# Designs tried in a protein design chat: VH-VL binders against q6zmt9r679to764. Part 22

Target 1, 86 residues: q6zmt9r679to764
Amino acid sequence: DNLLHWLAEELSEENAESLSSTLPLRRSTIQLIKLKNPDDLTEQIHEFLCFWKKSLPTFTDKLRLLARHLRKIGRSDLAEELKFKW
Below, E stands for the ipSAE of ESMFold2; O stands for the ipSAE of OpenDDE; V2 stands for 0.75 times the mean of E and O plus 0.25 times the DockQ between their complexes.

## First folded at step 16 (VH-VL; framework fv_vulinacimab)

Design c4 (at its last look DockQ between E and O 0.68; V2 from the best seeds 0.00; counts 0 for: pae E 6.4 > 2)
Fold by OpenDDE, look of step 16:
Structure c4 (fold): chain C 86 residues (1-86), chain A 118 residues (1-118), chain B 112 residues (1-112)
Amino acid sequence: as target 1 above (86 residues)
Amino acid sequence: QVQLVQSGGGLVQPGGSLRLSCAASGFTFDDYAMSWVRQAPGKGLEWVSAISGSGDETYYADSVKGRFTISRDNSKNTVNLQMNSLRAEDTAVYYCAKDDYYYYFDYWGQGTLVTVSS
Amino acid sequence: DVVMTQSPLSLPVTLGQPASISCRSSQSLLHSYGYNYLDWYVQKPGQSPQLLIYLGSNRASGVPDRISGSGSGTDFTLRISRVEAEDVGVYYCMQALQTPFTFGQGTKLEIK
């Protein structure tokens, strides 16, 4: 997912931690993602976002949901850009 | 603070029409889907309709398909339910609910009574 | 449609005692990635429904920790460890896996 990869590149480690606390992913999944990519934060975040996206119901407005979460973590800038790029 | 304030409803004869409205505040309105849930007197809850944040997607219970229309105006932070061809079995308290994109309804309106009777 | 079945429908409880409500779905509410699209709501007398638990086990904001949700697949349980007077009301489970969203019949919790 190129768009999610872009987003992953724009998120800081702090943002990633904040985002992981707001998105309904199991801690064990997050741990696994980190273990797979111990030295690549961007890939960690990318896989995290991809996993999250896949975990959502098919009828969910994934874009708006993600944008909402980005706003919650103080990245309204990315939320707006995400909607533009989507 | 999130608020959902409902208006509309009332008494109508079978075959009549009513329009319910729900005014939202305290959150980014277009980031959330909205639903209508109803409760017949002395009965349980029944999901009626939902609309996506953008308004591009709508969903209806079979019991109201073709008769009810859900809509929203994101510039006014409102969601509406147009109810046509009303039947006695549509008699209920109708609630608007903030839908966390179909995960859950975390906020509910105060409810509006709709009575369909001859 | 997914059919939700609650039990019991009436639940008289002594203050301070635990309470459990069962909810069963006609099909699995478990997503392939391990999340259950099952919510619990309570409607207290004269009030609108309010969210208690979402996605099976997550407590909504403001919900005391004495209230919890558990289960997976088709069988779910809402538990109140110590029932208080404020817990009186009708409890509903709801599946959010697919539309139409469907509720259980409701369980009326009363104080003995």
Scores: ipSAE 0.183, ipTM 0.834, lowest interface PAE 3.0, mean pLDDT 91
Fold by ESMFold2, look of step 16:
Structure c4 (fold): chain C 86 residues (1-86), chain A 118 residues (1-118), chain B 112 residues (1-112)
Amino acid sequence: as target 1 above (86 residues)
Amino acid sequence: QVQLVQSGGGLVQPGGSLRLSCAASGFTFDDYAMSWVRQAPGKGLEWVSAISGSGDETYYADSVKGRFTISRDNSKNTVNLQMNSLRAEDTAVYYCAKDDYYYYFDYWGQGTLVTVSS
Amino acid sequence: DVVMTQSPLSLPVTLGQPASISCRSSQSLLHSYGYNYLDWYVQKPGQSPQLLIYLGSNRASGVPDRISGSGSGTDFTLRISRVEAEDVGVYYCMQALQTPFTFGQGTKLEIK
C-alpha cells in the first residue's frame, strides 16, 4: 500500500538487510522477492514489507510492531514519521 | 529491567467481584500486548484474556467472556482485569504476562491468588 | 479450540541423563510465512512460569543450550540433553497461532 511503499523508498539497502534479519520471515521468501525484482531495490523492499504484513496473526498491531523494528535498526526517525502517517 | 507487579486478589463469595491490577515498568508499555493467564489449584495453565498495545482490541477465553473485562491505562503503565459474577471455578492464581506480538509471554508477574468460596 | 496434548505427564529422570517431552496439537501450528507458533514454558516450584522456547525452536534469553525445541506442524519436542537439579519443575507447551491460546496439560520433571 501507499504507506509501505513510502517506507520502501526511505530505506537503504543496509537498512533493508538489517530489517529483514529482525522480522520473522523465511530466507526462501526473501530470496524469491530478490529474484522477482533483481534491480529494483524499492520494489524488493516494498514486496518484502507486504509479505511480512500478511504473515502476522490477525490481531497483531502491525504498525506499532513495524515502528519497534525500525527503532531496532537505528531508524527511529522513520519510526516517528510512521506515527504521523497512520 | 522488565517488571510486572500485581495486586488486587483475595477471598470473595460466589457472585462477587474483584479487580486485578498489573503495573509494568522497564519497557515501552504501549508497544506490547498484555495477557492474563490463570492456574487453578493443582491444575495447569489457562489463558484468560489479552489486550492489544493500544487497548483497541480485546480477547477472552469462552469460560470468562461476558464476566471479565480486560483494560489498560497506558499513561499509568497498568493492565487490569475486572472480574464479575465470580464462580468457584474461577479460583486460581492469576498472572499478567507481557506479550511480544509473536504470541509468546517473555515476562510474567508474580501471581495474585483469587479464592471464590462460601 | 486447538487442543494441546503433552506426554509424558510425569517424567522422573536421573541427574545427568537426557529428557524429552512431547507436545502434539490438534491442528498445524505452522504459518506459511513464519515460524511454528508453539512455545515452551517451565514453572519451577513456587515460581511464576518462565519462557524457555518460542516459535518452535528459539531459546529465550538466559536459557542454556542444553535445552532445545524441535518439531513442526503438529508434533513438537522439548529436549534437555543433560538434566540438572535446577531443571525440576512443570513444563508446558502453548500454541499461539490463534485465540484462545491453549496450553498442554504440563509435564512434571522430577529427579529420581
Scores: ipSAE 0.067, ipTM 0.759, lowest interface PAE 6.4, mean pLDDT 87
ESMFold2 (binder alone), look of step 16: mean pLDDT 93; pTM 0.956

Design c5 (at its last look DockQ between E and O 0.74; V2 from the best seeds 0.00; counts 0 for: pae E 3.6 > 2)
Fold by ESMFold2, look of step 16:
Structure c5 (fold): chain C 86 residues (1-86), chain A 118 residues (1-118), chain B 112 residues (1-112)
Amino acid sequence: as target 1 above (86 residues)
Amino acid sequence: QVQLVQSGGGLVQPGGSLRLSCAASGFTFDDYAMSWVRQAPGKGLEWVSYISGSGDETHYADSVKGRFTISRDNSKNTVNLQMNSLRAEDTAVYYCAKDDYYYYFDYWGQGTLVTVSS
Amino acid sequence: DVVMTQSPLSLPVTLGQPASISCRSSQSLLHSYGYNYLDWYVQKPGQSPQLLIYLGSNRASGVPDRISGSGSGTDFTLRISRVEAEDVGVYYCMQALQTPFTFGQGTKLEIK
C-alpha cells in the first residue's frame, strides 16, 4: 500500500522502535525484516507495517487502529495526516 | 480509569423488545470496537455482537441475527443493543466489552440481566 | 464456526500446586503473519469475566506471572504454577480469528 510507504518515509528510527514495541508482532518477524533490509530503514518500516496489516482480519478498521498507535508513540501529526488521506 | 456502566435490562414476555445501553468513560471511545457477550443462567459465555469504532462494521452471532441490532453514539460514548422478538433462550446476563481491535476484551461492564418469560 | 474444546471441564486442585487447562480449536488460530488469535478469561464467583492472556501468550495488565499461556495453532494451554485461593473461578478460552467469536465450555477451578 502507497499509504504505508508514505508513512514509512515519515517515521524515524526511534518512532519505528516505539511502534514495534507497541504492535503485537512476533520478534522473529521483526528480525527477519531487519535481516532482509539491513541498511534501508524505510523498507524495514514499510515491510513491518505490511506484515502488521496482513495479520489483522479483513473486517478490522486498520487505518483507525494505525492512527491510534501513531498517537500512542507521540506522532499525532501523522495520525491526523493518515485520517485525512483515507 | 476505564469504566463501562450498563443499563436497560429487565423482565419481558416472549416476542417483546428491550434496549440495552453501555456508557463508556476513561478512554477515547471511537478508537475502539465494542462487543456484547451474554451468559445464560448456569451456562458459559456466548459472544453476541461486535461494532467497529466508526460504527460502519457490525457482526452478529447466528442466534441473534435479524433480531438484535448493535449501534453506537460516539458523541455520547455509548454502545447499545436493540433486542427485538425476544425468546426464552435469550434470557442471560449481557455484558458490554471493550475490544482493543486485536479482538480481546480487556474491560467488561457489570452485566445486565435480561429475563424473557411469560 | 470454530469449535473450542476445553479440558478438563472440572479442575479440583490442592492449594499451592500447579494447574493446567487445555484448549483445542477445530482449526488453526495462527494467522499467516504469526498471531495466534486466542485469549483466556477467568470469571470469579459473582464477577464479570476478566482478561488473563491475549494473543496466545501475552499477559494482561495486573495478571501475576505465575499465570501463563502457551501453545500455537490448534493447541493452547493455560498454566498456573502455584494455585492460590483467589484463583477459584471458571476459565474460558476464546478464539478471535473470525466471527462469530467462540468460547470454550469453561473449566471450573476449585480448591480440593
Scores: ipSAE 0.339, ipTM 0.834, lowest interface PAE 3.6, mean pLDDT 89
Fold by OpenDDE, look of step 16:
Parts: sequence; structure tokens; C-alpha cells
Structure c5 (fold): chain C 86 residues (1-86), chain A 118 residues (1-118), chain B 112 residues (1-112)
Amino acid sequence: as target 1 above (86 residues)
Amino acid sequence: QVQLVQSGGGLVQPGGSLRLSCAASGFTFDDYAMSWVRQAPGKGLEWVSYISGSGDETHYADSVKGRFTISRDNSKNTVNLQMNSLRAEDTAVYYCAKDDYYYYFDYWGQGTLVTVSS
Amino acid sequence: DVVMTQSPLSLPVTLGQPASISCRSSQSLLHSYGYNYLDWYVQKPGQSPQLLIYLGSNRASGVPDRISGSGSGTDFTLRISRVEAEDVGVYYCMQALQTPFTFGQGTKLEIK
């Protein structure tokens, strides 16, 4: 997912931690993602976002949900850019 | 603080129509899907209809398909339920509900009574 | 449609004692990525329903630690470790895996 990869590149480690706390992903999943990519934050975030997206129900407005979470963590800039790129 | 304030409803004869409205505040309205859930007197909960944040996607229970129409006005932060061809079995308290994630409803309106009777 | 079956339908409980409600679905509510699309709601007397548990085991905001959800697939349980007077009401499970979203029959929790 190129779009989510872009987003992953734009998120700081702090943002990633904040985001992970707001999304309903299991801690074990997050830990596994980190273990798989211990030295690549971008890939960690990318895989995290991809996993989250794939876990959503079929009819979920994924863009709006993600944008909401980005705003919540103080990255409204990315939320707007995301909507533009989506 | 999230608030869902409902209006409309009342008494109507079979075959009649009513329009329910739910005014939302305290959150970015168009980011969230909305649903209507009803409860017949002394009975359990029954999902009625769903509308996505953008309004592009709607779903209905079989019991109301073709008769009820869910809509939303994101500029006014409102979700509506147009109920036509009402039947006695549609008698219930109707709740609007806000979806957060994965179709769970984290906030509910106060409910509106709809009574269909001759 | 997914059929949700709760048990028991009536649950008299002594204050301070634990309570448990079962919810079974006619098909698995487990998503391929590990989420169970099962929620618990409670409707207290004279009030609107309110969310307790979402996605099987996640406590909604404001829900006390006494209340927990567990289970996966087709079998789910809501537990209250120590029942309090404020816990009186009707509890519903709901599947959100697919439309139509469907509720269990409801379990009426009362104090003995």
C-alpha cells in the first residue's frame, strides 16, 4: 500500500506510539511487528497501518477513520494530505 | 462532549409516515457512521438502518426495506429516518446511535417513541 | 442472518457476587485478522442502551474494571466480578460482522 507507506514515512516515533494507543490492535500484534522490523520504524508503522486497514469491516470508511486518528494525535496536516491522496 | 438529540416520532395510523431526526454534536460528524436501532415495548433491541459517514452507503433490516430511508446532512450534523407505510409492528422506541470503530455504538440518543395504531 | 443467543435470559444475583452472561453466534464472528465483531451493551431502567464492551474484550470508556468480555469465534462471555446495584439492567450482545447487525435476546440482571 503506497499511500500507507507514505503516511508511515511522515509519522514520527512519538506519533506512531500515540496512534497505536488509539487503534484497537492487540499489543501482541504490535510487538510482533516491531520484532520483525527492529531497526526500521517506517516499515513498522507501515505494517501496523496495513494490518489495521485489513482488519476493518468491509463497509467501514477507512479513510475517515484514519484521518480522525491522525487529527487525534495532532497530525491534522497528514489527515488533510491523506484525504487528498486517497 | 458527544450529544445525540432526537426529535420527531409520535402517533400515526397504519400506512402513515413519520420522520425521525437526530442532531449530533461534540464530534466530527461526517467521520462517523450512524445507525438507527429500535425497541418494541417490552422487547429487545433491533437494528434498523445504517449510513456511512459520507452517506454513500446505506443498509437496512429486511423488516423495513423499501419502507424506511436513512439519510444524513453533514452540513447540519443530522441523521434522519423517513418511515413510510408504517405498520403496527413498527411501534417502538427508536434510537439513533453513533458508530466509532468496527460498528460498535459508543453513543446513543435519548430515544423517540413511534406508535402505529388505528 | 447471524443469530445471537444469550443465556440466561433472567439473571438474579446477590450483591457482591459475580455474574456471567453467555452469548453464542450462529457463525464465527472472528475476522481473519483476529478481531471478534461482538459488542456488549447494557440498558439500565429508563435509560438508553450504552456500550460496555467492543470487539469482544475491549472496555468502553467509563466502564469499570469489574466488567469484562471474553471469548472468540462463536462463544462469548460477559463477566461482572462483583455485582453492584448500578449493574441492574438488560444486557445485550450484538454482532457487527455483517449486516444486518443482530442482537441477542437480552439478559435481565436483577438483584436478589
Scores: ipSAE 0.223, ipTM 0.832, lowest interface PAE 2.3, mean pLDDT 92
ESMFold2 (binder alone), look of step 16: mean pLDDT 94; pTM 0.956

Design c6 (at its last look DockQ between E and O 0.75; V2 from the best seeds 0.00; counts 0 for: pae E 7.0 > 2)
Fold by ESMFold2, look of step 16:
Structure c6 (fold): chain C 86 residues (1-86), chain A 118 residues (1-118), chain B 112 residues (1-112)
Amino acid sequence: as target 1 above (86 residues)
Amino acid sequence: QVQLVQSGGGLVQPGGSLRLSCAASGFTFDDYAMSWVRQAPGKGLEWVSGISGSGDETHYADSVKGRFTISRDNSKNTVNLQMNSLRAEDTAVYYCAKDDYYYYFDYWGQGTLVTVSS
Amino acid sequence: DVVMTQSPLSLPVTLGQPASISCRSSQSLLHSYGYNYLDWYVQKPGQSPQLLIYLGSNRASGVPDRISGSGSGTDFTLRISRVEAEDVGVYYCMQALQTPWTFGQGTKLEIK
């Protein structure tokens, strides 16, 4: 997704670590993402967001849920940008 | 703190209608899906219906499809269940529940009794 | 529909002893990306249900570590390592993989 890639470019390493602790992803999944792209933080974050999105049942309002997580990590600015873009 | 306060129960005749309401507070309401779960007297839990945070997507158990309608008003922080063509088998305590992370219900309302009897 | 089967349906337990409740699903609850969409709830006497375990093994807020969930796929277990008086209630597993969400029949835990 263009939107998820935009978001991956806007997140710092610190943001990504905070976000990973907020999202209910298993440790093994996170490690596989890091092994696939060990030196490309933006691509790690992008894959992380893509796996999270694909792991959700179809019922979930995915963009609202993502905005909630962004607010929890202190990036309300990105949550508002995301809301404006959908 | 998170609260779900329910209203709208009562006694109704078979074939009648009833509307249940659930008022939410203590969280950003439109960020979360909501569900109704019922429990017949002395029986277990049965999921009845669910609605997405935006309200655009709804789901129903087969036992209530075509008779019950779930809706929400995000400006008033309420989720509602319109129950039509009620049957004796619909007699139950009805709970509203907040869905958090992958359709698990982290908070439940106090329950509303619906009795369908002649 | 996914059928959820609990065992036992009645569970008398001595205070301080362990307890174990089994839940089996008619199909795998393991999502492609490593989530088991299986939750556990307890309904204490006179109260609404409350969440204990989500996604197979994660404890909800305020749930003591003596209560745990395990298992994967089709077979799941709720364990209480030391039963206390506050644990009295009816325990339900629920699958949240696909609609309609379905519960097990419930297991009534009582102090004997």
Scores: ipSAE 0.032, ipTM 0.726, lowest interface PAE 7.0, mean pLDDT 86
Fold by OpenDDE, look of step 16:
Structure c6 (fold): chain C 86 residues (1-86), chain A 118 residues (1-118), chain B 112 residues (1-112)
Amino acid sequence: as target 1 above (86 residues)
Amino acid sequence: QVQLVQSGGGLVQPGGSLRLSCAASGFTFDDYAMSWVRQAPGKGLEWVSGISGSGDETHYADSVKGRFTISRDNSKNTVNLQMNSLRAEDTAVYYCAKDDYYYYFDYWGQGTLVTVSS
Amino acid sequence: DVVMTQSPLSLPVTLGQPASISCRSSQSLLHSYGYNYLDWYVQKPGQSPQLLIYLGSNRASGVPDRISGSGSGTDFTLRISRVEAEDVGVYYCMQALQTPWTFGQGTKLEIK
């Protein structure tokens, strides 16, 4: 997912931690992702976002939902850009 | 604070039409799907229709397909339900609901009574 | 359509005693990533429905910890550890795995 990869590149480690607390993804999954990519934050975040996206119900407005969460963590800038790219 | 304020409804004869409206506030409206859920007198809840945040996707229960149309105006923070060809079995209190993640309704309107009777 | 079946339909309870409501789905509500798309709602007398539990076990904001949801797959339970007068109402489970979203018949909780 190119869009999610872009977002992953724009998020800081702090943002990623904040985002992981707001998105409904199992902590064990997050830990597994970190273990698989211990030295690549971008790939951690990218895989995290991909898993989250796949975990959502059918017909969910996934990108708008993601934008909402980005605003919650103080990244309204990315939220707006995400919606623009969507 | 999230608020959903409904309007419309009332008494109509079979075959008639009504339009329900729900005005939303207290949240970024276009980030959330909205749904209508109804409850016939003395009965349980029945999901009627849903619309995505962007309005690009709409969904309907089989019981209302072809007769009801859900729409939204994100510039006015409103969701509407146009009900045509109304039947007696459509008699119910209709609720608008904020559909978070498309899997739970965390806020509900006050409800609007629709009565279809000759 | 996914059929939701609640039991019991009527639940008289003594104040301070626990209450339990069962909800079964005609197919598994478990997502491949481990989430159960099952919600619990309560409609108190003269009020609109309100969310209690989402995704099987998560309490909605403002919901006391004496109310909990459990279960996975096709069998789910709502538990109230100590019933209070304010708990009177009709409880509904709802699946949100696939459209149309479908509700259980409702369980009417009353005080004995």
Scores: ipSAE 0.058, ipTM 0.793, lowest interface PAE 4.4, mean pLDDT 91
ESMFold2 (binder alone), look of step 16: mean pLDDT 93; pTM 0.952

## First folded at step 17 (VH-VL; framework fv_vulinacimab)

Design g1 (at its last look DockQ between E and O 0.85; V2 from the best seeds 0.00; counts 0 for: pae E 3.2 > 2)
Fold by ESMFold2, look of step 17:
Structure g1 (fold): chain C 86 residues (1-86), chain A 118 residues (1-118), chain B 112 residues (1-112)
Amino acid sequence: as target 1 above (86 residues)
Amino acid sequence: QVQLVQSGGGLVQPGGSLRLSCAASGFTFDDYAMSWVRQAPGKGLEWVSYISGSGDETHYADSVKGRFTISRDNSKNTVNLQMNSLRAEDTAVYYCAKDDYYYYFDYWGQGTLVTVSS
Amino acid sequence: DVVMTQSPLSLPVTLGQPASISCRSSQSLLHSYGYNYLDWYVQKPGQSPQLLIYWGSNRASGVPDRISGSGSGTDFTLRISRVEAEDVGVYYCMQALQTPFTFGQGTKLEIK
């Protein structure tokens, strides 16, 4: 949770758009998050990440998967910082 | 292009051991989980084992627990299945499969035959 | 373990006609945030299995539009709108919600 909020603070508007296209979140979930937090990009991203995390089985290596998504959106710097945190 | 190239099969007597290997290329290997799936002659598919990208999380079908060990070497881009105390019912073609952590097997190896027979 | 049951187990189809395969799980495969952890694979003669559908209804890369998946929870269907010769093979559903991952028995699709 605290790690996901740190990440949400480090991501830009462009990063949020890229995450929306790469994360397998339903359109209705994305719309709900945007409606709940229309002017708070950090909270939108944080909720996207939380919903994504909750959608995965508990045995998933979520940190590696998240690092992979970060590299795909052009934030390899954050993927490396994430690795230092595990 | 993603490729999974398998090796290590063969004929062995009951109680024997074999080690299967699967070499991966075309993707960042440690970003993905891997599984082994087997198919007995003329039968359907049976999932055998799973290993996470780090190697820290492993799971096994009940039929192989305690006898099979999945492992990976991320420096060599290989996943391995150590098969001990083999039984006739372990006779199958064994496939390695790539899992992108969304729990579907998008790429499969060519299959390796293991025959356990007296 | 989650038991996966397919029907029919044998499916002869006239070329150009539709085909449907049913898959039922002993437990719901719907995760709390609306994803169904059900995949479909085909194993064509002499080949390794290949992914067709993931999460119940999402087409894998390279799978034509005439192949689709539907259903939710415990009941899932794979549909081929117009069977072609290249569709011959054995079709499997698999649940991936929890380990052990489990496959259905397979459905052999044949051209009659």
Scores: ipSAE 0.353, ipTM 0.832, lowest interface PAE 3.2, mean pLDDT 89
Fold by OpenDDE, look of step 17:
Structure g1 (fold): chain C 86 residues (1-86), chain A 118 residues (1-118), chain B 112 residues (1-112)
Amino acid sequence: as target 1 above (86 residues)
Amino acid sequence: QVQLVQSGGGLVQPGGSLRLSCAASGFTFDDYAMSWVRQAPGKGLEWVSYISGSGDETHYADSVKGRFTISRDNSKNTVNLQMNSLRAEDTAVYYCAKDDYYYYFDYWGQGTLVTVSS
Amino acid sequence: DVVMTQSPLSLPVTLGQPASISCRSSQSLLHSYGYNYLDWYVQKPGQSPQLLIYWGSNRASGVPDRISGSGSGTDFTLRISRVEAEDVGVYYCMQALQTPFTFGQGTKLEIK
């Protein structure tokens, strides 16, 4: 997912931690993702976002939901850019 | 503070039309899906319709498909339910509900009575 | 459609005693990624429904610890460890795995 990869590149480590606390994924899943890519934060975030996206029901407005989470962690700038790129 | 305030409804004859409205406040409206749920007198809850934050996706119960239309105006923070070709079995208290996109309704309106009777 | 079946439909309880409500679905509500799309709502007399439990076991904001949800797949339970007068109402389970969202019949909790 190129869009989610872009977003992953734009998120800081702090943002990633905040985002992981707001998205409803099991901590064990997050840990596994980190173990898979221990030295690549961007890939960690990317896989995290991809996993989250796949976990959502089919008719969920994934864009607006993700934008909501981005605003929640203080990245309204990315939320707007995401909507533009979507 | 999240608030959902409903308006509309009332008494109508079979075959008639009504429009329900729900005004939302206290949250970023277009970030959330909205649903309508109804309750016939003395009966349980029945989901009626769903609309995504953007309004691009809508879903309906089979019992209302082709007759009811859900819509939203994000500039006014409102969700509406246009009800056409009303039947006696549509008589119910209708609730608007906020959906967190994880498919639980964490806030509900006060309800609006719709009575379809000749 | 997914059929939701609650039991009992009527639940008289003595104050201070525990209460338990069962909800069964006609198919598994467990998503492949671990979410049970089962919610519990309560409608108190003269009020709108309100969320109690979401995703099977998560308490909504303001819900006391004495109320809990458990279960997975097709069998779910709502428990009230010590029933209080404010718990009187009709309880509904709802599946949100797929549309149409469907509710159980409702369980009317009353004080003996």
Scores: ipSAE 0.334, ipTM 0.863, lowest interface PAE 2.2, mean pLDDT 92
ESMFold2 (binder alone), look of step 17: mean pLDDT 93; pTM 0.954

Design g2 (at its last look DockQ between E and O 0.85; V2 from the best seeds 0.00; counts 0 for: pae E 4.3 > 2)
Fold by ESMFold2, look of step 17:
Structure g2 (fold): chain C 86 residues (1-86), chain A 118 residues (1-118), chain B 112 residues (1-112)
Amino acid sequence: as target 1 above (86 residues)
Amino acid sequence: QVQLVQSGGGLVQPGGSLRLSCAASGFTFDDYAMSWVRQAPGKGLEWVSYISGSGDETHYADSVKGRFTISRDNSKNTVNLQMNSLRAEDTAVYYCAKDDYYYYFDYWGQGTLVTVSS
Amino acid sequence: DVVMTQSPLSLPVTLGQPASISCRSSQSLLHSYDYNYLDWYVQKPGQSPQLLIYLGSNRASGVPDRISGSGSGTDFTLRISRVEAEDVGVYYCMQALQTPFTFGQGTKLEIK
């Protein structure tokens, strides 16, 4: 939770849009998160990340997968910081 | 380009040991999990073992548990399968495969034949 | 263990005609309402397996539009809208929801 909130604080609106387009989440899920947090970008991003994490089996190396997504959206700096946290 | 080049294999007597290796290139190796999948002559595919990118998480098929050990060396971009206490039913072509962490094998090695017979 | 059952096991098809392969799992592969952990592979004669479809319905890179995957939960279908000579091979579904990952028995697709 603490790690995903840290990331949510570090990501811009452009980053959030890029993440929502690359994560295999349903469009209805994305829309619902935005409706529940209409003026709170950080909470929107945090909820996106939490839903994505829950969609993965327990044996998934979620931190490494998240780092890969961060590189794809142009935030390799955050991907490297994430590696120091595992 | 992503490549998985396998080495090892051969003829071994029952009870013997053999080590298979798979050298990876064309991608950031430690970002991806790896698996071994085998195919006995004339038979279908059987998943054998999985290792996470860090190497901290490993899983095995029941048929090989306790006898086979998967490992990786991220400094050399290799994944290995140590096979001990080999049995005739372990005779197969063994493939290494790259896992995109959404649990599909998007790239496969060329396969390595292991034959266990007296 | 999750049991994967394919049908048919042998599938002769005339060139240019459609083909369908069914895959049924002994338990749902839909995780947390989002992903079906079901993949499809083909092994062409003399080759290593190669990925066709992942997470139920997503086409792998380089796979032509005439090959598609559908279904959810326990029932999945691989469809080839027009079979070509290059499609000859053995097709496998695999569940990846939990270890041990398990394959179906394979479906041998052949011309005529």
Scores: ipSAE 0.211, ipTM 0.791, lowest interface PAE 4.3, mean pLDDT 88
Fold by OpenDDE, look of step 17:
Structure g2 (fold): chain C 86 residues (1-86), chain A 118 residues (1-118), chain B 112 residues (1-112)
Amino acid sequence: as target 1 above (86 residues)
Amino acid sequence: QVQLVQSGGGLVQPGGSLRLSCAASGFTFDDYAMSWVRQAPGKGLEWVSYISGSGDETHYADSVKGRFTISRDNSKNTVNLQMNSLRAEDTAVYYCAKDDYYYYFDYWGQGTLVTVSS
Amino acid sequence: DVVMTQSPLSLPVTLGQPASISCRSSQSLLHSYDYNYLDWYVQKPGQSPQLLIYLGSNRASGVPDRISGSGSGTDFTLRISRVEAEDVGVYYCMQALQTPFTFGQGTKLEIK
C-alpha cells in the first residue's frame, strides 16, 4: 500500500508509539512486526498500518477512521494530507 | 461529554410516514458512523440502519429496505431516519447509536416510541 | 445473515454468585485472525441499552472488572464473577462482522 507507506514515512517514532496505543491491534501482533523489522521503523509502521487496515471490515470508512487516529495523536496535518492523497 | 438526544416519532396509521432525528454532541460527529436500532414492545433489539461518517455509505435491514432512509447533516450534528410506508410491525422504540467504526455502539439515545396502528 | 444464539434466555442468580451467558454465531466472527466482531450490551429496566464488552473481550468505559467477555470464532461467553443488584437486566450479544448486524435473543438476568 503506497499511501500507507507514505504515511509511515511521515510519522515519527513518538507518533508511532502513540498510534500503536490508539489503534486496536494485539500487542503480540505489534511485537511480531517489530521482530520482523527490527531496524526499520518506517517498515514497522507500514506493516502495522497494513495489518490494521486488513483487520477492518470491507465497508469500513478506513480513511476517516485513520484520519481520526492521526488527529488524536496530534498529526492533524497528516490527516488532511491523507484525505488529499486518498 | 457525549450526548445523543432524539426527537420525532409518535402515532401514525399504516402506510403513513414519520421522521426521527438524533442530535449529537460531545464528539467530532463526522468522524463516526451512526446507526438506528429498534426494539418492538417486549422484544429484543434489531439493527435497522447504518450511515458512515461522510454519509456516502448506508446500510439497511431487509425489513426496512426501500421504505426507510437514513441521512445525516454533519453541519448540524444530526442523524435522521425517514420512515415511509410504515407497517404495524415497525412499532418499536427506536434508538440512535454512535458507532466507532469498529461497530460497537458505545453511546445510545434515550429512545423514541413509534406506534403504527389503525 | 449471521444468526446469533444466546443461552440461557432466563438467568436467575443469587446475589454474590457468578453468572455466565453463552453466545454462538452461525459463522466465525474472527476477522483476519485479529479481532472478533462480537459485542455485549445490557439493557437495564427502563433504560437504553449500554455497551459492556466490545470486540469480544474489551471492557467499555465504566464497566467493572467483575464483568468480562471471552471466546473466539463462533463461541463467546459473558461472565459476571459476583452478581450485584445493579446487574439486573437483559443482556444481548451482537455480531458486527457484517451487515445486517444481528443480535442474540437476549438473556434476562434476575435476582433469586
Scores: ipSAE 0.289, ipTM 0.849, lowest interface PAE 2.3, mean pLDDT 92
ESMFold2 (binder alone), look of step 17: mean pLDDT 94; pTM 0.956

